VH-VL binders against Flagellar assembly factor FliW (fliW). Designs and how they scored, part 27

Target 1, 154 residues: Flagellar assembly factor FliW (fliW), of Carboxydothermus hydrogenoformans (q3adg3)
Amino acid sequence: MFILRLFSPAFGEIEADESQIFSFPEGLPGFSHLKKFLLIRHRDNSPFFFLIAIDEPEIYFILIEPSRLLADYHVELSCEQQGLLHLSEETPVLSLNIVRIPPEAKEMIINLKAPVVFNLQEKIARQIILDADYPVRYPIPLSKVKEKADAGTK
Key: E = the ipSAE of ESMFold2; O = the ipSAE of OpenDDE; V2 = 0.75 times the mean of E and O plus 0.25 times the DockQ between their complexes.

## First folded at step 19 (VH-VL; framework fv_ficlatuzumab)

Design y6 (from x1 with heavy chain Y109W, light chain R93K; at its last look DockQ between E and O 0.87; V2 from the best seeds 0.85)
Fold by OpenDDE, look of step 19:
Structure y6 (fold): chain C 154 residues (1-154), chain A 124 residues (1-124), chain B 107 residues (1-107)
Amino acid sequence: as target 1 above (154 residues)
Amino acid sequence: QVQLVQPGAEVKKPGTSVKLSCKASGGTFSDYAIHWVRQAPGQGLEWIGEIIPIYGTANYAQKFQGRATLTVDKSTSTAYMELSSLRSEDTAVYYCAREDMHWGSGSTWGMDVWGQGTLLTVSS
Amino acid sequence: DIVMTQSPDSLAMSLGERVTLNCKASQSVDRYLSWYQQKPGQSPKLLIYDASKRATGVPDRFSGSGSATDFTLTISSVQAEDVADYHCQQYYKYPWTFGQGTKLEIK
């Protein structure tokens, strides 16, 4: 199994497997030249993820599973957008939203207008601008993040 | 160095409209929100609204809702604010300012680059 | 709307003194607060964002602190070039709102 090792100033030495690497054909806004990112879950059962630029590991994003916060938030992609991501009905998909969390903040600002959608099969991803009228900046208390109930080890 | 360039001054009569321009030079345009802030003589700053070109969205203060219109021309990296039904109370310096919309590590929130402002005088 | 109130309205300080400017929000804005410096006849300049982060090029003598409703901008040793109006601004909820400003002068 191929192990990627990289150093990020924010995270130190990171070891990841190839399955955690995603291609961003268009990069991300402001970082169009960055085409490969490492997706790491913050911790087990955490709704938070870090998206780290492989070519510039000092650059990273914080992402969150919106289902852990907002029950009524739905990501609808156009046919064109689905095509760009090579999505089919059978394709495993992960949709995450970028958040900003200032130091010592009790609330995060989530971008609901433009989620990052991951094709987990082909390992490609894109930030998608939704047609729906979602806010670009939506403040949410961190305390409202739903933790997955520990499946009691029976 | 990134600059926002604004015209120096505009003079208008009450009841008319003005369209102020803000041209970005020396950097990217689409990755930033453009805010409009005004300052009446001897007064504090007042937020009018913002436009976020990358998302095609705009937000307005309620006070300016329906009277201010924010637009952008991406091809020329120029933002516009149109203000209609001008009143004497609209006399102020109008600033455009940018805000980083990259949302990555190291991103600076707040308005990090400002135009020089346009003095709008509304008088009979 | 969130009302931002700055205090004092004005102050005069001697060179080298510690300066403390206050900003109060009518409701919690968490850490989503910025400070701007506006020198006479100039456009505002970003000093602090996220309550305590210095913007690029801002001298170390400037520092921001606070959370929720109470915030402070501190100049550890005021310099002649620090003569300006200082504005706080919340970006927690729309509409964004500014304080009325504090005028800093040197004696």
Scores: ipSAE 0.898, ipTM 0.944, lowest interface PAE 0.5, mean pLDDT 95
Fold by ESMFold2, look of step 19:
Structure y6 (fold): chain C 154 residues (1-154), chain A 124 residues (1-124), chain B 107 residues (1-107)
Amino acid sequence: as target 1 above (154 residues)
Amino acid sequence: QVQLVQPGAEVKKPGTSVKLSCKASGGTFSDYAIHWVRQAPGQGLEWIGEIIPIYGTANYAQKFQGRATLTVDKSTSTAYMELSSLRSEDTAVYYCAREDMHWGSGSTWGMDVWGQGTLLTVSS
Amino acid sequence: DIVMTQSPDSLAMSLGERVTLNCKASQSVDRYLSWYQQKPGQSPKLLIYDASKRATGVPDRFSGSGSATDFTLTISSVQAEDVADYHCQQYYKYPWTFGQGTKLEIK
C-alpha cells in the first residue's frame, strides 16, 4: 500500500493510499497544470467529497454526488467523451459535480453542466461538458441535501 | 495586470445596431464568464447578460432578450456585445467584466476585472 | 426580478468616521451578494463578495455582513479616497440586479 502524506492548510495532515489518487490528464479549468488529485469522501454515506490537489494542497474543490438528490439529472457521455475516459460498459464510474458554498449560506450552487467523471478502474478523471441543456449555476438548499442523504438507500 | 480594453466612444442613429468589443490584454477569457453591464448618464448599473465560453452558455436579462447577442472570439481574446434596434434610451456607458469560473478554494466570486467602458450615444 | 434597494441615497461624512451602508433585497438572496465601489469617472471595482469576503487588495477598513434580505457595508474609518458611489448586487437568480447606489462624500 502506497501511503501519501501531505499537509493542507484547510485539512491539516492528510494520510492517503493509492486508491484515493486520480490522474487528471487535462487538469481542471483554471488549473490545467494540476494533474493529480486526492479524492476524499466527507463522511461515511455523505454525498459530499473533497478533491485536493496533491502538488498544491491549498487548492481543493467541494464535490457532490447528484444521483442521490436529483433523480432527473442524467450524465450522458458521447462516444468521444467515453473514449477520453477509457470507459467500456463494465467500467466502474463515479460522477460528481463541483459546488460552491459561501460562508453561512443556506443554499449551495452546483455546476450541473460539467460533472467531474472518474474512471474508478484506471484512476483517471476529467471534467466533462454535457450536451444536455443543464445550468452552470443551480441553487440547491443544503437542508434538502441533508434530507436526501439521511433518507437514502439502506 | 490583465486589462479589458474597450473603445472609448461610439455614436449611432436610432434604429441601427452596434457591436461593442472588449479585448483581454495580458490575459484570456478561456476560463471566465464575461458580463456586460451598462450605466445610463446619472443612473445606476444595469446587467445585460453573461457568456461562459468554456461551457457554451449565455444568459440575458429579459429586457435584452432578442436585442442583445453576446459572442466571444477565442483566437483574438475578444468579447462582443451586439445590440439591435437602438433607441435614445440605450445611450449609456457599456462595461464588460470578467468573472473567474473555476470554483476552487480561494476563488473570488464576482466581476473582479472591468473594462473602462464604451460611451454609446444614440441620437439622430 | 429581485429588486435591490439601497439606503441612504447619499451621505456626507467626516474623515475617520464609521460609515454604514444598507442594501435590502425584495426576496432572499442568501449570501449571494457583492458590493462594488465606483469612483467618479471610473468603472466599478469589486469590494466584497459572498456577503462578507473582501476581494484581493481591498483595505481592511471595508467589511460586509448580512444574509437573506438585509446587508450592510461598513467602512470603519472613512478616508478621502473613499469618495464614490457604492452598489450592491445580487447573483443568486437571473437576471443579476444592482441596487440604485449610495453616494458617499466627505464634508
Scores: ipSAE 0.803, ipTM 0.898, lowest interface PAE 0.8, mean pLDDT 90
ESMFold2 (binder alone), look of step 19: mean pLDDT 89; pTM 0.921

## First folded at step 21 (VH-VL; framework fv_ficlatuzumab)

Design a1 (from x1 with heavy chain S107Y, light chain K53N; at its last look DockQ between E and O 0.85; V2 from the best seeds 0.84)
Fold by ESMFold2, look of step 21:
Structure a1 (fold): chain C 154 residues (1-154), chain A 124 residues (1-124), chain B 107 residues (1-107)
Amino acid sequence: as target 1 above (154 residues)
Amino acid sequence: QVQLVQPGAEVKKPGTSVKLSCKASGGTFSDYAIHWVRQAPGQGLEWIGEIIPIYGTANYAQKFQGRATLTVDKSTSTAYMELSSLRSEDTAVYYCAREDMHWGSGYTYGMDVWGQGTLLTVSS
Amino acid sequence: DIVMTQSPDSLAMSLGERVTLNCKASQSVDRYLSWYQQKPGQSPKLLIYDASNRATGVPDRFSGSGSATDFTLTISSVQAEDVADYHCQQYYRYPWTFGQGTKLEIK
């Protein structure tokens, strides 16, 4: 039942179905030519996801679901942005943020200014630049991720 | 391959302003942060600020807040740093530098491409 | 502001010797530390980022280590072309700050 098989140097052999594949009409920063990505949750109930380029699977991004860690972070899309994502009132949406985690780091850096927003029905996604004054480089302890994940699973 | 082109020198009087340019040749500033760093004669490097055009943000060292203004002209791929109320202490080489902002696998973090610098001399 | 202090201020080494340059931060910068090489009359060149990762094209003789407040750049076998000033730089908290530099010469 898997529609797609990929090999990624970082992840090895990957099997995925159509529900995990998203079209990125504008690509992502530094990779505007990459239009299709595979979205994989790190593991059950993890706030981390991997976004893997289908055409160049050595290229991937680490994403985090910030709503579980940052109660005051709100993604508000303009009417134009909602239109570009084909969003209506009942459309299921997932909002994730690109993170940077150096080896052995105790804190990660989150891009809160520009979430990646996924239309879960039509399987399109875009990086959206928020009007609100959120930082591009927001540090947060990795220990906070573990505490929130443990509390959520209990 | 990509080069950041800056004028070699500028001479200004105290109390005036200067607008320094940094043009991307063989590349662009999309998806990059543009940093400005200066180096006074015989001294170390001092970060002035950054502008990230794709996200519409700019950040400045407190010392330069209110005096420095960073802008980008996307049509010409040229970054600018305007410094007002010049003093003799502003005499330095001013570098622009590019930082990759994609944060995907295989990225190199840091200012990986630098201009050759503009020597600004401020004297009466 | 986070103050970055480098040591020594300068040193002269024979070709092929092991060189160790130190950088200390006034408060933790985690792993968000880079090293730049600046040859005489030139702009800086990125050597190391994230404390220990070599930038593209940097020879294997350069390595970085450390975390939090104490960092080291090592040149395992110094070459003539390594004559330069070396700067550490933190990018953990604004404003980004550089160390004062260490001048390396060949004797």
Scores: ipSAE 0.786, ipTM 0.890, lowest interface PAE 0.9, mean pLDDT 90
Fold by OpenDDE, look of step 21:
Structure a1 (fold): chain C 154 residues (1-154), chain A 124 residues (1-124), chain B 107 residues (1-107)
Amino acid sequence: as target 1 above (154 residues)
Amino acid sequence: QVQLVQPGAEVKKPGTSVKLSCKASGGTFSDYAIHWVRQAPGQGLEWIGEIIPIYGTANYAQKFQGRATLTVDKSTSTAYMELSSLRSEDTAVYYCAREDMHWGSGYTYGMDVWGQGTLLTVSS
Amino acid sequence: DIVMTQSPDSLAMSLGERVTLNCKASQSVDRYLSWYQQKPGQSPKLLIYDASNRATGVPDRFSGSGSATDFTLTISSVQAEDVADYHCQQYYRYPWTFGQGTKLEIK
């Protein structure tokens, strides 16, 4: 099993599986030259993820599962968008939204207009601009983040 | 270094419309929001609205809703603000300002690049 | 709309003195607050964002603090070049709003 080792100033030494590496064919806005990113969950059952640029590990994004915050938020992709991500009905997909969280902030700003969609099978991802009229900046208290109830092993 | 270039001044009569330009030199608007802020003589700053070209969205202060129209020409890296039904109270310096929409590490949230402003004078 | 109120409206300080500018929000803006410096006849310049982060190139004598409704811009040792109007701005909720500004002069 291939293990990626990199150093990020924000995270220190990181060890990750190759299964956590995603290709961004077009990069991200402003970072078109960055084609490979490491996706790591913040902690077990956390709705937060870090997307770390492999070629420039000082660059990372904070992402969140919107379902943990907004029940009525739905990511609907066009056929073209699905094609770009090589998505089929059977393709496992992860949709995350980039958030901004200032230091010591109690609230985050989430981009609902343009989620990052991951094809978990082919390990490709893109930031997709939704046609739906979602806000680019949506403030949400961090306290509203739903934690997955530890399925207590009864 | 990215600069925002604005015309120096415009003079208009009440009831007319003006279209102010904001051209990026040394860069593009592709990954940035363009804000418009005005400042009446001796007064504070007033936010008019923003346009985010990458997402094709614009937001307006309610005060300017329906009267201000923000647009961009990506081919020329130019943002425009059209203000209709001009009044004397619209006399102000109008600034365009850039906000970085790259929400990665080290992201600077705020208007980090400003145009020099356009003085709009509305007088009969 | 969130109303931003700055205080004082104006102040005159001696060179080298500590300057404190205040900004109050009518409701919590968490840490989504910026400070701008506007020198006479110039465009505003970003000083502080996210309540306490210095923008690029901003001298370390400038510092921002505060959260929720009360914010402060501090100049540890005021310089002649610091003569300007200072504006606070919230970007927590639309519409974005500015304070009325504080004018800083040197005695």
Scores: ipSAE 0.886, ipTM 0.940, lowest interface PAE 0.5, mean pLDDT 94
ESMFold2 (binder alone), look of step 21: mean pLDDT 89; pTM 0.927

Design a2 (from x1 with heavy chain G106Y, light chain K53N; at its last look DockQ between E and O 0.89; V2 from the best seeds 0.85)
Fold by ESMFold2, look of step 21:
Structure a2 (fold): chain C 154 residues (1-154), chain A 124 residues (1-124), chain B 107 residues (1-107)
Amino acid sequence: as target 1 above (154 residues)
Amino acid sequence: QVQLVQPGAEVKKPGTSVKLSCKASGGTFSDYAIHWVRQAPGQGLEWIGEIIPIYGTANYAQKFQGRATLTVDKSTSTAYMELSSLRSEDTAVYYCAREDMHWGSYSTYGMDVWGQGTLLTVSS
Amino acid sequence: DIVMTQSPDSLAMSLGERVTLNCKASQSVDRYLSWYQQKPGQSPKLLIYDASNRATGVPDRFSGSGSATDFTLTISSVQAEDVADYHCQQYYRYPWTFGQGTKLEIK
């Protein structure tokens, strides 16, 4: 079942259903007017995702699931942040971080300070700024990401 | 369109401190990195540090650690760099510059908006 | 610190000639390199980021290439308004560092 079809210059024609669409009540920094995004995993076991603005699909972000690569990275939400995301102990949650990957680069840079947190049940999300001293610009080799993704297939 | 406005000149004596300002006209700094870069007469550019107000973080070149302090006043959209224990070799033009930190598909990367610079003269 | 070394220190070119400016890093900076143009008496202006991407409003005659330690800025057909100092800058590891600059003049 597909409830939305759209065209993105970077991704071509895309068909989406309810499970892939998230509401961002406050948008993202610099994009407060963009309230709805499509979340697409790069492939079945990849840590990479694309977050595509539904109203302006030329605008997108590359996200990574860092907990599978950085064992000591912990996203701790305050009670206020949990409330803004409608989270309880049973709520399934996904935490992803925005990355930049220059063309032909061997390393990507991860923003570990500000993960994007998704409430998978209610389909809402926010970018959260952590109080912990995580770096905004954290480099990691792309080869490490491929190694973890391939190993995760097993 | 954002412009970064800096005072034209400052004159200070060795051993004193200076607080240089950089005001955003037509915009804000809150979700950008603000960099400070200096250029001594006839010389190249030297990075001093950055502050990213939305994340509450600052990074400094080791040479300036302990001497330079970067702050932002959000109410006036003004960034500041304070430099203490001034020496004659601190004489330079001091630039502020803004870096887009959004990292989206349409984001420009790098320091794409610069102030006109403040000439700091340290002598006597 | 990563040292950025530019060459030549200066050069003079005729209008319409192809100009190549070089920047070498003391260790790999991957693709995390930018180029700035600084016209006489002015602030630097971003030309190229991520080694090869042109910033908004930068003419097509400017192009960047390279990776790791060796980078070039090319001006395919130099114009009179291109008289400036050109600086490369790495943003791979703190502290950010600039090359000493290359001065371009029209003869």
Scores: ipSAE 0.777, ipTM 0.889, lowest interface PAE 0.8, mean pLDDT 89
Fold by OpenDDE, look of step 21:
Structure a2 (fold): chain C 154 residues (1-154), chain A 124 residues (1-124), chain B 107 residues (1-107)
Amino acid sequence: as target 1 above (154 residues)
Amino acid sequence: QVQLVQPGAEVKKPGTSVKLSCKASGGTFSDYAIHWVRQAPGQGLEWIGEIIPIYGTANYAQKFQGRATLTVDKSTSTAYMELSSLRSEDTAVYYCAREDMHWGSYSTYGMDVWGQGTLLTVSS
Amino acid sequence: DIVMTQSPDSLAMSLGERVTLNCKASQSVDRYLSWYQQKPGQSPKLLIYDASNRATGVPDRFSGSGSATDFTLTISSVQAEDVADYHCQQYYRYPWTFGQGTKLEIK
């Protein structure tokens, strides 16, 4: 099992499994040269993720599972977009949204217009601009984040 | 160095329309929102609206809804604001400014680069 | 709309003095507040974003603080070059709104 070790100023030393590495063929806007990212869940059962650039670990994004906040938010991809991500009906997919959270903020701003979609099988991901009329900036209290009840390991 | 370049001045008559330009140079264009802000003589700043080229979306202050139109030409990295039905009260310096839409760890939020502004004078 | 109110409207200070500018929001804007400096005849310049983060190139003497409805821009030791209008702006909710500005002069 390949273990990735990197140092991020924000996170310190990080050890991650290769299964957490995703290829961004086109990078991210403004970071087209960055093709590999590490996806780390903030903590167990947390809806928050960190997307860390492997080649420049100082660059990271905060992502969130929108289902933990918005029940009616639905990511619908076009056939073309599905093709770009090599998605099939059986492909496990994770869709996350980039958020901005100022230091000491009680509110976050979510980009609902352009989620990051991950093909968990092929380990490729892209930021997708949705056709649906979702706001680019959606403010929401951090307190509204639903924590998954720790399924107590009975 | 990233710059936003605006024409120096425009003079228009009431009831007419004006289309102001904002050309970005020295950086990426689509990765930033372009905001338009005006300042009447001796007054504070007033937000008109924004356009986000990468997403093709624009937002307007209600005051300018239906009267201001924001557009972009990505090929020339130029943003435009058209304001119709001009009034004397529209006399102001109109600024364009960019906002980082990357939302990464090193992103600077707020309007970090401003044009020099265009003085629009509306007079009969 | 969220109304931003700055105080004072104008201030005259001596060189080297501590300057405090206030900005109040009519409702909470959390930490989504920026400060801009506008020197005479110039475009606004971003000083502070997210209530307390200094923009690139901004001197250490400038600091932002506050949350929710009350914000402060502080200049620890005012310099001659700091003569300007200062504007606060919220970007929490549309429409984005600015304060009316504070004019800072040197005695």
Scores: ipSAE 0.894, ipTM 0.943, lowest interface PAE 0.5, mean pLDDT 95
ESMFold2 (binder alone), look of step 21: mean pLDDT 89; pTM 0.925

Design a3 (from y2 with heavy chain G106D; at its last look DockQ between E and O 0.72; V2 from the best seeds 0.81)
Fold by OpenDDE, look of step 21:
Structure a3 (fold): chain C 154 residues (1-154), chain A 124 residues (1-124), chain B 107 residues (1-107)
Amino acid sequence: as target 1 above (154 residues)
Amino acid sequence: QVQLVQPGAEVKKPGTSVKLSCKASGGTFSDYAIHWVRQAPGQGLEWIGEIIPIYGTANYAQKFQGRATLTVDKSTSTAYMELSSLRSEDTAVYYCAREDMHWGSDSTYGMDVWGQGTLLTVSS
Amino acid sequence: DIVMTQSPDSLAMSLGERVTLNCKASQSVDRYLSWYQQKPGQSPKLLIYDASYRATGVPDRFSGSGSATDFTLTISSVQAEDVADYHCQQYYRYPWTFGQGTKLEIK
């Protein structure tokens, strides 16, 4: 089993399993050169994740599992988008949304328009722009998350 | 390094339309939201709306809904704001400004780069 | 709409003095608050975002504080180059709104 060890200024020393490493063939917007990311759940059963750039560990994103907060939010991918992610009906998929949380904020802003979709089998992921009319900025109180798990701020 | 370039001035008559441009240079375009803000003489700043090229979405203040139209040309990294049914009250300096939509740990939020503004004068 | 109210409307300070500018929101904007500096005849410049973070290149003498409805921009030691209008802006709820601005002059 391969263990990844890296240092992130925000997180310190990190040890992760290779199963937590995802390839982003196109990177992320503004970071097209970053092709490998480490996905870490904030805490057990937490809806929050950290997506850390392996090549530049100082760069990370905060992601959230929207199904834990928004029952009516559904990520529907086109056939083309599914193809880009090599998805089939049997492919385990994780869909997360990037959030921004100012320090000491009580509210977070979620990007519902463009979730990050992970193929958990092939360990590839992409940020997908949904056709559905979801807001790019959706504010949600952190207290709604705390009811389910501990929340972190950047 | 990154700049937003706007024309210096426009003069229009009431009832006409104007299309202001904002050209980005020195950086990426689609990864940022372009905001439009105006400032009447001696007054504060007023938010008109935003367009987010990467997502193809635009948001408007209600005051400008139906009268302002935000568009982008990605091939030229240029944002446009068209304002119709011009009034004397529309006389102002119109700024475009960018906002980082990356939302990474190293992102600077707020409008971190501004154009020099275009003075729009609406008069009979 | 969230109304942002700045105070005072204007103030004149001596060089080296501590300057405090206030911004109040009609309802909570949490920490989604920015400050801009606008020097005469220039475009606004971002000073503070997320209530307390200094933008790149902003001198240490500038600091932002506050949350919810009450925010403050502080200049620890005002300099001649700080003569400008200062604007606060919330980006918590659409439409985004600015305060009316505070004019800072040097005596």
Scores: ipSAE 0.893, ipTM 0.940, lowest interface PAE 0.5, mean pLDDT 95
Fold by ESMFold2, look of step 21:
Structure a3 (fold): chain C 154 residues (1-154), chain A 124 residues (1-124), chain B 107 residues (1-107)
Amino acid sequence: as target 1 above (154 residues)
Amino acid sequence: QVQLVQPGAEVKKPGTSVKLSCKASGGTFSDYAIHWVRQAPGQGLEWIGEIIPIYGTANYAQKFQGRATLTVDKSTSTAYMELSSLRSEDTAVYYCAREDMHWGSDSTYGMDVWGQGTLLTVSS
Amino acid sequence: DIVMTQSPDSLAMSLGERVTLNCKASQSVDRYLSWYQQKPGQSPKLLIYDASYRATGVPDRFSGSGSATDFTLTISSVQAEDVADYHCQQYYRYPWTFGQGTKLEIK
């Protein structure tokens, strides 16, 4: 039961347990040197997560869990991709997508082409490029996100 | 510090093809979208398309679909735009430009680095 | 395609004056709008992205505002080096499209 303490300019002081730390063997594009990230859900029933670099906490990504918003979006990994993540049929997996949200925007843009896939058992993760023809830039209303979160809570 | 280097001029006859280059100096394209934009003399800017090498995707304005082909040689950090069936109205300056695609907290959005452009002249 | 329409087509200003340039989209582009400066004989340079954020190294006399269909670029105190064409550009829906430009001159 390890409590990690981390200071981030954007988030202030963060206390999180060791189970939220993931190893990124190849880092992320533009950040191949960053090998460890902290994954934090924004709020109890929010589809949003923050992925914060432990060694450089000013660097972070906003992620969303698309399964709660996009019923037709399916993450299918090749055998090679499954091997890189040490996945078997029984391995618990979480798939999240990087988003960008301009200030005061009504819609966010989701990268559906390249989800970040987490092996929840071994605590490793990678950004995976899907074979399927999904868009890199997919707009979705923020109101749809809030509506879904409220409905899921109640 | 990265610069996008393009040759200064190309001259072609109608009906031929051209392959324009854009080389990243002091950087790479690996986590960027590369856009191609043209500007006819005295006219505005027209977006042709983009290629995003890390995702293996390309998108084209419908006007150029089937005529323009975007590629990247990762080993030389060079982007290419091939335009076929040239016409006199294709005479323009052709720019390449780079857009950050990693979408992290430090990202600037938009085409933040531009080449100086290649003047393509299509005439008999 | 989303049509971006700029106004005025051109203007001439005295040094130190406030300049307002307008950009109107044919349909909503939300906040996905950028402004570029193109000095004579040069390639475009990014000024503003996401409607209101200044790109690195852009003087603070440049500011952007607006959303949906109506956007404004403001130069609070125009300088001699601001002589250029200014283009707005939407990146909300493919294809990306630019406005026709506004030519700014010093009188």
Scores: ipSAE 0.797, ipTM 0.896, lowest interface PAE 0.9, mean pLDDT 90
ESMFold2 (binder alone), look of step 21: mean pLDDT 89; pTM 0.925

